Miniprotein binders against q56419. Designs and how they scored, part 12

Target 1, 326 residues: q56419
Amino acid sequence: MEGRTLEEVQEEVFKRHGVLVPKKELEDLAKALEEAGLLLTEKVEARLKEEEEKLKRERPMRLAGLSYPEGEREARAFLEAFRASYPGEGEEARVLLMPHLEPSRVPEVYGAALAALEKTPPPERIYLVGVAHRPLKEKAAALPVPFQTPFGPALPDLPALQALDALLPFELFNTPLAFREEHSLELPLFFLKGRFPEARVLPLLVARRSPELGEALKVVLRDFPGLLVLAVDLSHVGPRFGDTPLTRTLAEEARRRDLGFLERLAEGEPEAALAFLGANPTRIDGVEVVASLLPLLRERKGKVLAHRLDLEAPTLSAVGAGTLVL

## First folded at step 3 (miniprotein)

Design NA2
Fold by ESMFold2-Fast, scan of step 3:
Structure NA2 (fold): chain B 326 residues (1-326), chain A 103 residues (1-103)
Amino acid sequence: as target 1 above (326 residues)
Amino acid sequence: SLEEEIKKLWEEIELLVGAIFFLLLLAKKLYDEGRYEEALRFLEIAIELLEEAAKLLQRLQELAQQTGDPKWLDLAHKLAEEIQRLAEEIARLMHEIVEKLSK
């Protein structure tokens, strides 16, 4: 990525605000904004330190009133509406792959996940593995605090988290601030807590491929059995994600890529699933999660319950979403 | 009045958008210089401001709907597009930095 020149900044200001600014005035404005930015930086750094301290106690809801209702009664009705949007039956899950994009965009995919949870015996704990949308100090992280939901707090499984931490070559609780605004955990957790209100959780984020995480989780799951949830979106295509505008052909390719990936996972062949994606593994949001969890996915057969490629027409972009039970 | 509250929200949103755009520009310059950790720091700050701008926009959209005036509805739409474009640019640069730091 090329840095912005003053000419490019001038052109963008004209496009956004319809004002053509002379270079001299733009330079003066840039200097004034630089001084203002420094002041804002100092205030925001202080705020981030305060937020980090608060995260030692609990993780508050960030998407309540936006992606789901804040009140318990309204939240329950909302969740049941998603279940109703999927006409099929679920399958029992030991491993569940579900999306984390905005639920209202793919209601039948979340409905399929709810159907699977309906057929699954209530677990004592849920290993909820999401995708880090902010950098982590290590390849993976966890936050060992209650996560607030409209159905009450999702309590951490402290013994299982501590067992996991002990087996890893890095500190598991390494980046608390990454959890402050993480929808890949908050959105699936809303549905999981609604269905299994008594289950404790291990909220885990993966930023980069961590085979040591998968190996450690295999050991911990033996001693602390529970439901493994991979909260991952599939293909990300189009200009919103730094790609070319979506065409019918590219959309068909994305759909085939998603389904080929999921079907290979359903056959218990996660290495084949990753190989199928070829040269563009970063195009699927959850590739690093799947690659980290290989020991937990091998030789586990299952079923793809739902898939959708959600079109974002204004940006000519799309995001794939699916529900897979293993 | 509803219109005076809309104008105040509009002014606040424009100030935040300007700050976000400046932080994004600064992060791009740092990225070009190979200063990835510093670029990331400014993008994290930009994300905080983006959240605030989105909240103000939601309030402005509610008030614009109450007026029923196409002028304010068009303004709300334009501001939403601008905030979305900034979010997309921040996300793209964040991804590039994470890629660089992981190698």
Scores: ipSAE 0.000, ipTM 0.237, lowest interface PAE 12.3, mean pLDDT 82

Design NA3
Fold by ESMFold2-Fast, scan of step 3:
Structure NA3 (fold): chain B 326 residues (1-326), chain A 103 residues (1-103)
Amino acid sequence: as target 1 above (326 residues)
Amino acid sequence: SLEEEIKKLWEEIELLVIAIHLLLWMAKKLYDEGRYEEALELLEFAIRILEEAAKLLQRLQELAQQTGDPKWLDLAHKLAEEIQRLAEEIARLMHEIVEKLSK
């Protein structure tokens, strides 16, 4: 530990909490952490083992009563209200891109996804690809257990998951705890299970671009056909995301980048969609998923059904959401 | 009192948040030195501390709701935002380190 590093930590704590922590207290804390590291690690590891044991049986609902209703009757009414929020007709989806943002913020975007699902024949299985919000030990992961929903458990497609695992150069079931609190799977799954109650699911998380995942999925989808769902949000702009406060110009740039990305995907040109974003300055989280799934997205033409840039006024920040059918 | 329990939880959460900041600064220094495996070990430790802080925060949120006092509800909200920012920063740096180790 260096004094310069401690001075920087002291300044950051002061800026965030309005309290000036003396350097000696930070030095004493660093020493205490070194001495207590084993004890704190043991306590945390015991709790993590207990959570892992629970995850061997099922993935319980975490957002029921918060983002969607807990009861089946209320959940059905909630789902139908979202469909009613979109006045258009859907189109059959072989690949569906939908958001994982809090649904109440963008009801018409989820409504468009529901409209597409209404036009889609019930799949035997759904490949649900979300974005990891916690670190994964590998570039991607899956959890092969029932995921609870108000419409009953979404059952894993174990043969398809095992086939996928066998084709990958890494262990697919590598980070169970990353799935404990993962809204990019839970929120889309609520809508998917409501529409396709008999479909089995492959719940997949992408942390970093994995071309090997896309190659393996192309093989598995041939033998285990199903609906591919990319559960991704678009631009993330404003101070909440380490950016400047939202302005009209920044909001226009976010919309331009969101729509340019989606429109190129709709033309069956995923490499062009990635190239259009360049350095991804508005932080579209779908980039890593699209980059991983290139073989599944090429030459599939489709349509953008909905797009919205949702304003979070208190933080002057915004998140983009869209529905795309391929 | 209920408020004294909240204050104690807040102090414990603040201590853990400071510890996570220290671990992040140390990990960034190791990353800059090309010591990727050691940086990753510190970030894994930071995640364990973050999980403990999140559990304490959940308890503080429950007590704040019981008081109905806006000052405690506001504090809980700000602590939750700070913990979320730290989680995102840890995840970003870990992903970058694993990318480096893959080459």
Scores: ipSAE 0.012, ipTM 0.346, lowest interface PAE 9.1, mean pLDDT 83

Design NA4
Fold by ESMFold2-Fast, scan of step 3:
Structure NA4 (fold): chain B 326 residues (1-326), chain A 103 residues (1-103)
Amino acid sequence: as target 1 above (326 residues)
Amino acid sequence: SLEEEIKELWKEIEFLVEAIRWLLELAKKLYDEGRYEEALEVLEWAIELLERAAKLLQELQELAQQTGDPKWLDLAHKLAEEIQRLAEEIARLMHEIVEKLSK
């Protein structure tokens, strides 16, 4: 077990800043380190349990003021700016694939998603499927609570969530803490709630391939029809992701892999899309989501509305993003 | 085994990520209270933890490649996205603090 004394913290601050920090400020910092879990204490465990209990009531905004504006008026202007970044017209979606990458990096891709949502009649509910960035106790999870947004809370569709839970061989509501800090749900939800303020939501995370989830969702969608949204990013390439530095050739290969994957999905051939990635290895975070949702993607034809490989020059890395309607 | 080593790194990275989130929330609270110098100090601790998490992630990525198992590569990519998100949040808040202090 690691721990730090006030004197050790004071010495470290002095070394880093060359400034003597008052005792009260260092006491506040030491408490922050304890609260952050650097001092492994019963307090840390109690705090995590308390946070888990709070998530049984609501999921607060985490990225407001950072990835999107906190205020409703500013949030609406933000959406309009993103829509304006895409010059094309959308297409009606029954299934929408959209990114969860930081929106400011790929505004035209989110704009394409907004264009599709404008052409889509308001659904009673949205099945929002993201990718888990934290371990889940099971292959998939959901959180049956209101998710806060600048446009008001996105309310859970409790009857549909309960129907889904009943059809699964595992408890659906198994890892509340995984939802506390989950951008793959929060960022798409911001755009979806702005367009469909009255729609209820089924916030779903996939950690590992779960064919039983796709089979259960196909059944639930018959009784509880709604918009299916796959919130996934595409290729992850470069040193930031444990790969070699990006070159023009590797970037072109990533673009071809992304488009080949999306085009096969657009033909209603999700197994072919997965096989294509197997033959052309890449790090696409949507693989487990697509593999889980096969029954919902087969024989659905559609269109790729936008694609971009966002380049990070300082890290020689890139992340692909796309908008696909089915 | 390589898989057991990956699981231990995964557990440590999760712990560091949680600690970074708590420090980031504290820094945001201090920023909202106009305590800019204190917010900056807290963010510097968050950066130290972030750097350690990034190093452990690199080790996990190397082991995942050695296994040849796509499940571990997928895990490494998800963790990389989470660490990148935290780095972006920290950088963004630091920029806002520096702007406030420069005035």
Scores: ipSAE 0.000, ipTM 0.298, lowest interface PAE 11.6, mean pLDDT 83

Design NA5
Fold by ESMFold2-Fast, scan of step 3:
Structure NA5 (fold): chain B 326 residues (1-326), chain A 103 residues (1-103)
Amino acid sequence: as target 1 above (326 residues)
Amino acid sequence: SLEELIKFLWELIEELVKEIKRLLEEAKKLYDEGRYEEALKVLEEAIKLLELAAEALQILQLMAQQTGDPKWLDLAHKLAEEIQRLAEEIARLMHEIVEKLSK
């Protein structure tokens, strides 16, 4: 499927689900999907073209009514409840690492981020760097349109985005559809827009480490100063992510890896943070973002405000989330 | 045809569900016998099949939506409920095993 051999599809299914699906079943499925594809291609293509055209004008909310309330008043109360869940006062951030995990699962971690934002002077712009959950045509991408939120549209910083694009060896605005369903930007943006309603945004996605992005951002930040936000989740463990069922040992290892990573970043040692993880059996999705942004993170000391490893009971899987101020 | 694809995915999901239920009953029997590590291994196999069933269901749901036929939408909902129930039962048993192994 997707133009690959059946042997490659069988291998991918085994890697993702740990089960060897008989070749005949995969062949029958591939044939049925191909036949149906001939009838559905026009409808799917028309829908994708419609979504692409919509994304040239604005990025609509996708998680409103699901992860946060649609109405502004209800959204404000929702956000303030998260702040109340964290008893600390926070610290001023020039760089903020926060999660993009479903907020209701780790309210105190988002509360810590909100506490840091309370101590931070309102920035003119926010560099919001998330993780691409879909393939990008290049190592990184941006979408230069208003992002809708319950607090009004988060407007793009077009001059800063154009300055960034000019410095990169690839087209920055290369994969608009990757932004259609991207919670690593939408969920942090809800909180950021709620706290800094006047700030413009540079919505950036990293798919693979891009040292050229970090070098370009260092230049752009001098001319267009702003808050840098790394919207990343930490360990992903358990059957949902290709592991065995969550054990006490695996949970302890995940916490050790999360905290070791964050504490090394807090010491201004991002290369040491990456080296500490080595080969990452717990799948911290922030690795590629940190590796891309090294020039912005070196020698910058800070503090870990919160960390949680959230258990998903139905599958005994867990995701780590943390708040770090630099 | 689109309906032929839905029927094929339906048949595939039903066979996966049947095997998942068999493995779940085997794991329950091992759990009752105090054979916790063996029960966990059997549940690992059930989880893999459950993930395959969920993936096939996603495709079936998309096809059902394309037909707009209430019959296929109703089928998709019933299959989703069955898969959710199995996932919850597997998760509960795994939680009990982990708790027992902690002692």
Scores: ipSAE 0.012, ipTM 0.175, lowest interface PAE 9.1, mean pLDDT 81

Design NA6
Fold by ESMFold2-Fast, scan of step 3:
Structure NA6 (fold): chain B 326 residues (1-326), chain A 103 residues (1-103)
Amino acid sequence: as target 1 above (326 residues)
Amino acid sequence: SLERIIKLLWEAIELLVKEIKRLLEEAKKLYDEGRYEEALKVLEEAIKLLELAAGALFFLQLLAQQTGDPKWLDLAHKLAEEIQRLAEEIARLMHEIVEKLSK
């Protein structure tokens, strides 16, 4: 069981839960899991090969009917409702930081992003940089296929993706399956496609800091200008993230951390933003994205349009979300 | 056979569910006694067992689907409902405890 001996598993269960599980029961369980694992591995491998083959042609909607409406008309009304949830005006974005958290949890934050997009001239392409929630073979990856949305497919910018691939020290198109169930791309893309239906997209995932990605993107953006979108969530607090249950003090600390991070980015000081996070940089999922894109964020001044720390009551956890225009 | 493996996984899940229920009742007793910090620690342990039960259930669900036998699919569904109910009850009690500790 995950490489541990049966005696170690028995001792841990007893120590943590006060239950002494008989060795025979643990042995029977281990044998059952081992045999089930062998059978499941073959079936899972076959399914993964099927999904990978499908991803060579297109990336289907995963969250339609769950996080946003399936139908185009209903999706348009949904988009307009989110815009209406933000009482302010936007500002033109050259770089947009927006969340990938479930939209219904932070409607004003997505509304602020929509407001910024309303003030932004339609780009020919969008560099959409999300956070990998699955392991990547390399520090970053892209998937060069159409991404389905209720507003029609978001088409890949193949020349720009190929230029990026050529400038990187690793193969950019390295983990197609990581894109099958990736909400950090799908949820922002819903809003971006609704506002810029003609824009092509470079769907990019960052798993670990990649300075070479930022350097290559700086070159590609010069030759293939477009809107840079960082789709990142902020503080992650509570038991769902391996932390203690949310308290008023922890919530205030999370808000201070989020706003301090965003305000330093707005001042064109991304290194200062990273330094501000100090000992807890891993609690903000955007850290690796920002660290990778330093050359694109330095000396760009902007404004924080919205911020919210959303409570997930059943788990006593919270996730921060914000909209920043640079 | 697949059925033999399903039965062994079923026994494992029942063991975990029994212990989760015991911890939940212990936490409720501590809560009633005003011992909120201790109740919270007990619930945190129950959550770890829920994760183990969910993992074993995942394997059972896949094997049940492989058999195509309605009795195993029904068993998987009932176990999933039981685990979900325990998770919801733990979350509710944990929320109540945190509210008490916040005051």
Scores: ipSAE 0.007, ipTM 0.205, lowest interface PAE 9.5, mean pLDDT 82

Design NA7
Fold by ESMFold2-Fast, scan of step 3:
Structure NA7 (fold): chain B 326 residues (1-326), chain A 103 residues (1-103)
Amino acid sequence: as target 1 above (326 residues)
Amino acid sequence: SLEEFIKILWRMIEELVKEIKRLLEEAKKLYDEGRYEEALKVLEEAIKLLELAAIALHLLQWMAQQTGDPKWLDLAHKLAEEIQRLAEEIARLMHEIVEKLSK
């Protein structure tokens, strides 16, 4: 049998963080996870089949009541509070880089993104490119269904998605279940739908570098103009991400890494931005997305509106977040 | 059931938290005795266990969200708060040790 949601979660946790404890504790944890997995096998499979069937019609909210309010009025007030957290004016965006980590951790960074959206003419469609946090059958995927939000459903741009699919050497609609619980799309979409309620969306996930995706998107964007949004987080430092506990030196290094990356993108030099990260590009969440979209980022000058390195005190870890307009 | 899975993760996290607290107290004792290098070694072991506790907590938080049961969400929050406090204490002591070692 193929991997299930529970098995996928187990694999991802172990792969990302590695094993750093005495053998006895590892054996005990592994045994507990295996026993739980066996008991849940049939129930998980039945649930996954039901979820996959529902995903043919729509993508429901998963983080409503957790990361953002469920009700439309409360959601609007929440959005306005984030905008108010950023004192500056935005700048018009043709390409917007924004984070996808928990918004309450970096409200001023999301506020900067909202400020940029206020200066941007309403697009007919948004190309929303996030990072796959679950395995995809191919290097990239999309889900061509309405995505529910507190502001109503974000409708898919079916003609543009079909045009994209036709240009790719793989099936674009290849892993529906990867979209069931994907915060890199859901969290940015909350803000984008609140600002541009009439815009259609192309919800895209990148798992691995796909130059063919960037080339195809360049063609599709010519025929179906829209706003390109890269929903990516920056540095991941500390034990939660397989690194040493955060110190002032490591935090300063992470901030320097984030800003060096963003400033090179702002100069229209995405290859230089990738090269700047050196031998450990996985420390920045957006590397695979930027590497896939090179044709769309070259020679576009812009501005970094905000950057923060947010401390996750429980784990002595931190995640970088930024807003960049191009 | 998902609840049984959560209970297994809960027991594992409690065991890890107990050991982390023991190591943190040992590191504090060594620090008070001026044994800074030994305190750092013990603290490094506590950090390794903290990493595993954080991984297990992440999985428990995800499972609790799947149930939608306030009981499990409250448990996840309580465990997160305890791990937060331990991480902060470890960070403070580690910083103090590093300052003592780098005159």
Scores: ipSAE 0.005, ipTM 0.251, lowest interface PAE 9.8, mean pLDDT 82

Design NA8
Fold by ESMFold2-Fast, scan of step 3:
Structure NA8 (fold): chain B 326 residues (1-326), chain A 103 residues (1-103)
Amino acid sequence: as target 1 above (326 residues)
Amino acid sequence: SLEELIKWLWEVIEKLVKEIKRLLEEAKKLYDEGRYEEALKVLEEAIKLLEFAAEALEWLQLLAQQTGDPKWLDLAHKLAEEIQRLAEEIARLMHEIVEKLSK
């Protein structure tokens, strides 16, 4: 199938770019790229191996200067601006659900999270559970190294991570490369570290439903109490996500779906929240995280502080984001 | 030139992404019709193309880094985001199909 696709692309290059390249030159280029493919793949593999070794020591910032400011002073002002974008007072959180999409798209939602953190006593540790955007060797993973932030390194809680690893039927410290570029951890961590600079972190990624992770975390949290943070986005709708163009009706359906999900979680009924989504095809980013953490979410009542469906007009698409305290 | 190689890889990735989306929609339709084994077969083809697209992206990222041109680095980032979203959708549908077939 690869060869057929390549031949068609070669023909389309002439038509799409409006640049006339002689057929023989394009054929020679394609052959050179195919023959150089092994060399380029080898160099990419070597680079990834080097990056994997570096991740054994620390996790560097990837989104500094892009999604948040690189300097500490500017980062602090940025964080305070997000807090100011939310007019509410927040609620104390024992469990916090917050988004991980680009913060500038939903500043009020991140502001609501910051408001909740202001009402929350400083935790000794934060269990930060994000969504794997790269394949993991197991259902879940953790990286037990300092994560760099503009506010200084977020240090791992090694005793708590080791306790968690001991309770799981798989190696927790797997797939370090999956953490190289992981915004579902990096973006929430920026806000969490800014508010709780002394808290240690358990950076966790969920790729597939892992009930054993939720059961193990329930045990570990008893011995190592801390703040549980679920870093998840809500509805993904529109052509950018392989769906039909967004209409007012579809946007309202997405908002209703998001709020119905969050409201059931706020009632301490996470199974009901998942069932509510199960009646329709779901594109909620955090389903696997919620499904894995059921034992930690049952019978915890709370409050939805904010919700926004962020509209991406150029693509007629939208992503839902919310802040929930339990 | 490096830019010519980047442009060609960009064309390859766009073509692959289009075909992956087509296969994904075909698999979704088969899933909705209760044709789980056929949906799985189509999705397996989508995964092979996704792997090829990821490989082509790695080449584009390497070449973009060599140019030092923010334009190509931004393109690589945008393509990586789209490929990652497709991978997530495929993984979710695959999980649902496997669960149906196991019962």
Scores: ipSAE 0.005, ipTM 0.195, lowest interface PAE 10.6, mean pLDDT 82

Design NA9
Fold by ESMFold2-Fast, scan of step 3:
Structure NA9 (fold): chain B 326 residues (1-326), chain A 103 residues (1-103)
Amino acid sequence: as target 1 above (326 residues)
Amino acid sequence: SLEEEIKKLWEEIEELLEEILRLLFEAKKLYDEGRYEEALKVLEEAIKLLEEAAKLLQRLQELAQQTGDPKWLDLAHKLAEEIQLLAEAIAILMLMIVEKLSK
């Protein structure tokens, strides 16, 4: 079913008034439609304002029962299944790069992230940096409220968030609405909270390159040490992303681009990783996150634990995902 | 799986609906400022995104029907209502703009 079109609106109006409408009646109809438009716009504005106010208190689960189980017992079994999907051992992480796409599409990649978390001492806090899929008022944002999970609420680290805010040239706690349906935070947080139930969280979104965010985070991490998590997807290829239909050649190019990017990050060379991407035709989701966090990624050597290119046959498209520990 | 495809379509539709809503607010602001030609251009962009959302919804509805699960059918209905609300708002604002440009 298609949504109501301008043609359908005009047809309803014409049906009520007949085939020919004099100019005076058309002017009266335009005024009535103007008033109706104002009411619909006001309703939309009121809805957004109401939703924004709710987000000042807590961030509810949006994907529970869809991307992960709603109940705690079922959620724990789900984590165990994902860990079991990865046959390797993890590595201790101070920085973890993990995906944020639907977990069932790349279970081994999330399993690799879980393996790394098993080898990592429980942090007091997690800096969770995702990608804004909605416009932000500033280059980056945070939401300083409890995020609900099946394992209980992930509590915000208010002192660390306030320290970060104080160092930035913009208001950090902007655009609460951007966090309402943000899977780049919700999906990684599910896994992180399941492994580190006592850790507090700094939920951060990046929309544009913010070198000032990276510099500020470097200072805050010194005073408030914790685990840094970059929740980013890799290559987006195919018609679904405004690209050429996926071929074996294009898929191999995407895989090489993803691995070349991750390997350079693993060498502690994030500028080289970004330069490697250059003007390449396939986009990497989260390049703005990496570009913002350069000061935290330099000279940290690590290991790529997993990489997959998830193929979406119906759309001839693909999304890359990887797990990197630094 | 069918559910995985539905979830991805749902994600894409919600992203389009949020961008359409942003464009609608931008167009209304331009209208309020007397910038009617610019408001119309923004609404033309919103209509293109609305058409994309409607096509994705059609695919989601087909998959939801195949599952036989009421939750996916309810989701499809909710998304259809959201698309209809945005379409009506766009149509009304566009008619308001056209009326101003015709005087």
Scores: ipSAE 0.000, ipTM 0.270, lowest interface PAE 12.6, mean pLDDT 81

Design Na1
Fold by ESMFold2-Fast, scan of step 3:
Structure Na1 (fold): chain B 326 residues (1-326), chain A 82 residues (1-82)
Amino acid sequence: as target 1 above (326 residues)
Amino acid sequence: SLEEEIKLLWEAIKILLLMAKKLYDEGRYEEALELLEFAAKILQELQELAQQTGDPKWLDLAHKLAEEIARLMHEIVEKLSK
């Protein structure tokens, strides 16, 4: 529904939903809307160019005051409350899988991630790999600027980002605007910056499987060691995601799918984890991230610290979330 | 003219409402909801243009369209909650 004309929207709706609009009425309407839309498009393009220029300097907070507190003191208390929601000790992580959905929905899962970070020696840098929710020009992208947080700016690791860029068959810094509103990076970064305030970051987005990214990261991590974080959600079930209303059976299937996936990753068998989901694992967010990072996940054993299928009764939908240390 | 643009947006909303009602009758609630969400976005543009005209008839139209969209969205949400 990001189309500029009713005809573009109707073609999109027809492809997705099989709904048609009368031809002659559409033609007359589309002509007038396109003329009006040209002026709106010019203003939008000018604004997007201005926003892109701003993103060359810094990435501002978008979810402060909504998903987490704006003030540093309040943000610290919020972070510690999440840690308190998880009764376990945690375990040292060299690779951490954590969610990126709204934290208040799964506080014990974020608490488990915080427990793992508590047991992990402070890294010099964090490779933060999220999921692109907007189109990228390439399979993956990064934004080499400070990311604002309530705990101060998370500074980019420029030497490591440049080393990564040099090893890739595409320009790494290819889509700055995709980072303007990206919760898969912003939400995990809030927790990571709170626990490792001195760590530099490599904010990475994956849109499609990129084996070349995983191979390049394996080389870069050898020369620039750090904590690898996969910010991914698990099962998406129910009408909110274009599926049937959640039943007890579907919820149990989603839990089994999530845990089977995570346990195979914990055994150091990421190919087996992907195979477990079947030929088309579209029901788990972040599959493209895991598939891209296979070289970094093989033969690395670990532990599932937490898992929850978050049930939203009003929409009869659910999202799976988990914390895995490797 | 502003009135001509309002009329075109009004026609677009009418088409989307008709399509959403057909999807609702077919039990395709998620698809109907998506069309109503798009209708709400077009309505926002109509409301902005109506404010510029200063003509109460266009503001009244916008209010009635908003009420109908909200009513259908509520019915769909109730169906999805069953």
Scores: ipSAE 0.000, ipTM 0.237, lowest interface PAE 12.4, mean pLDDT 81

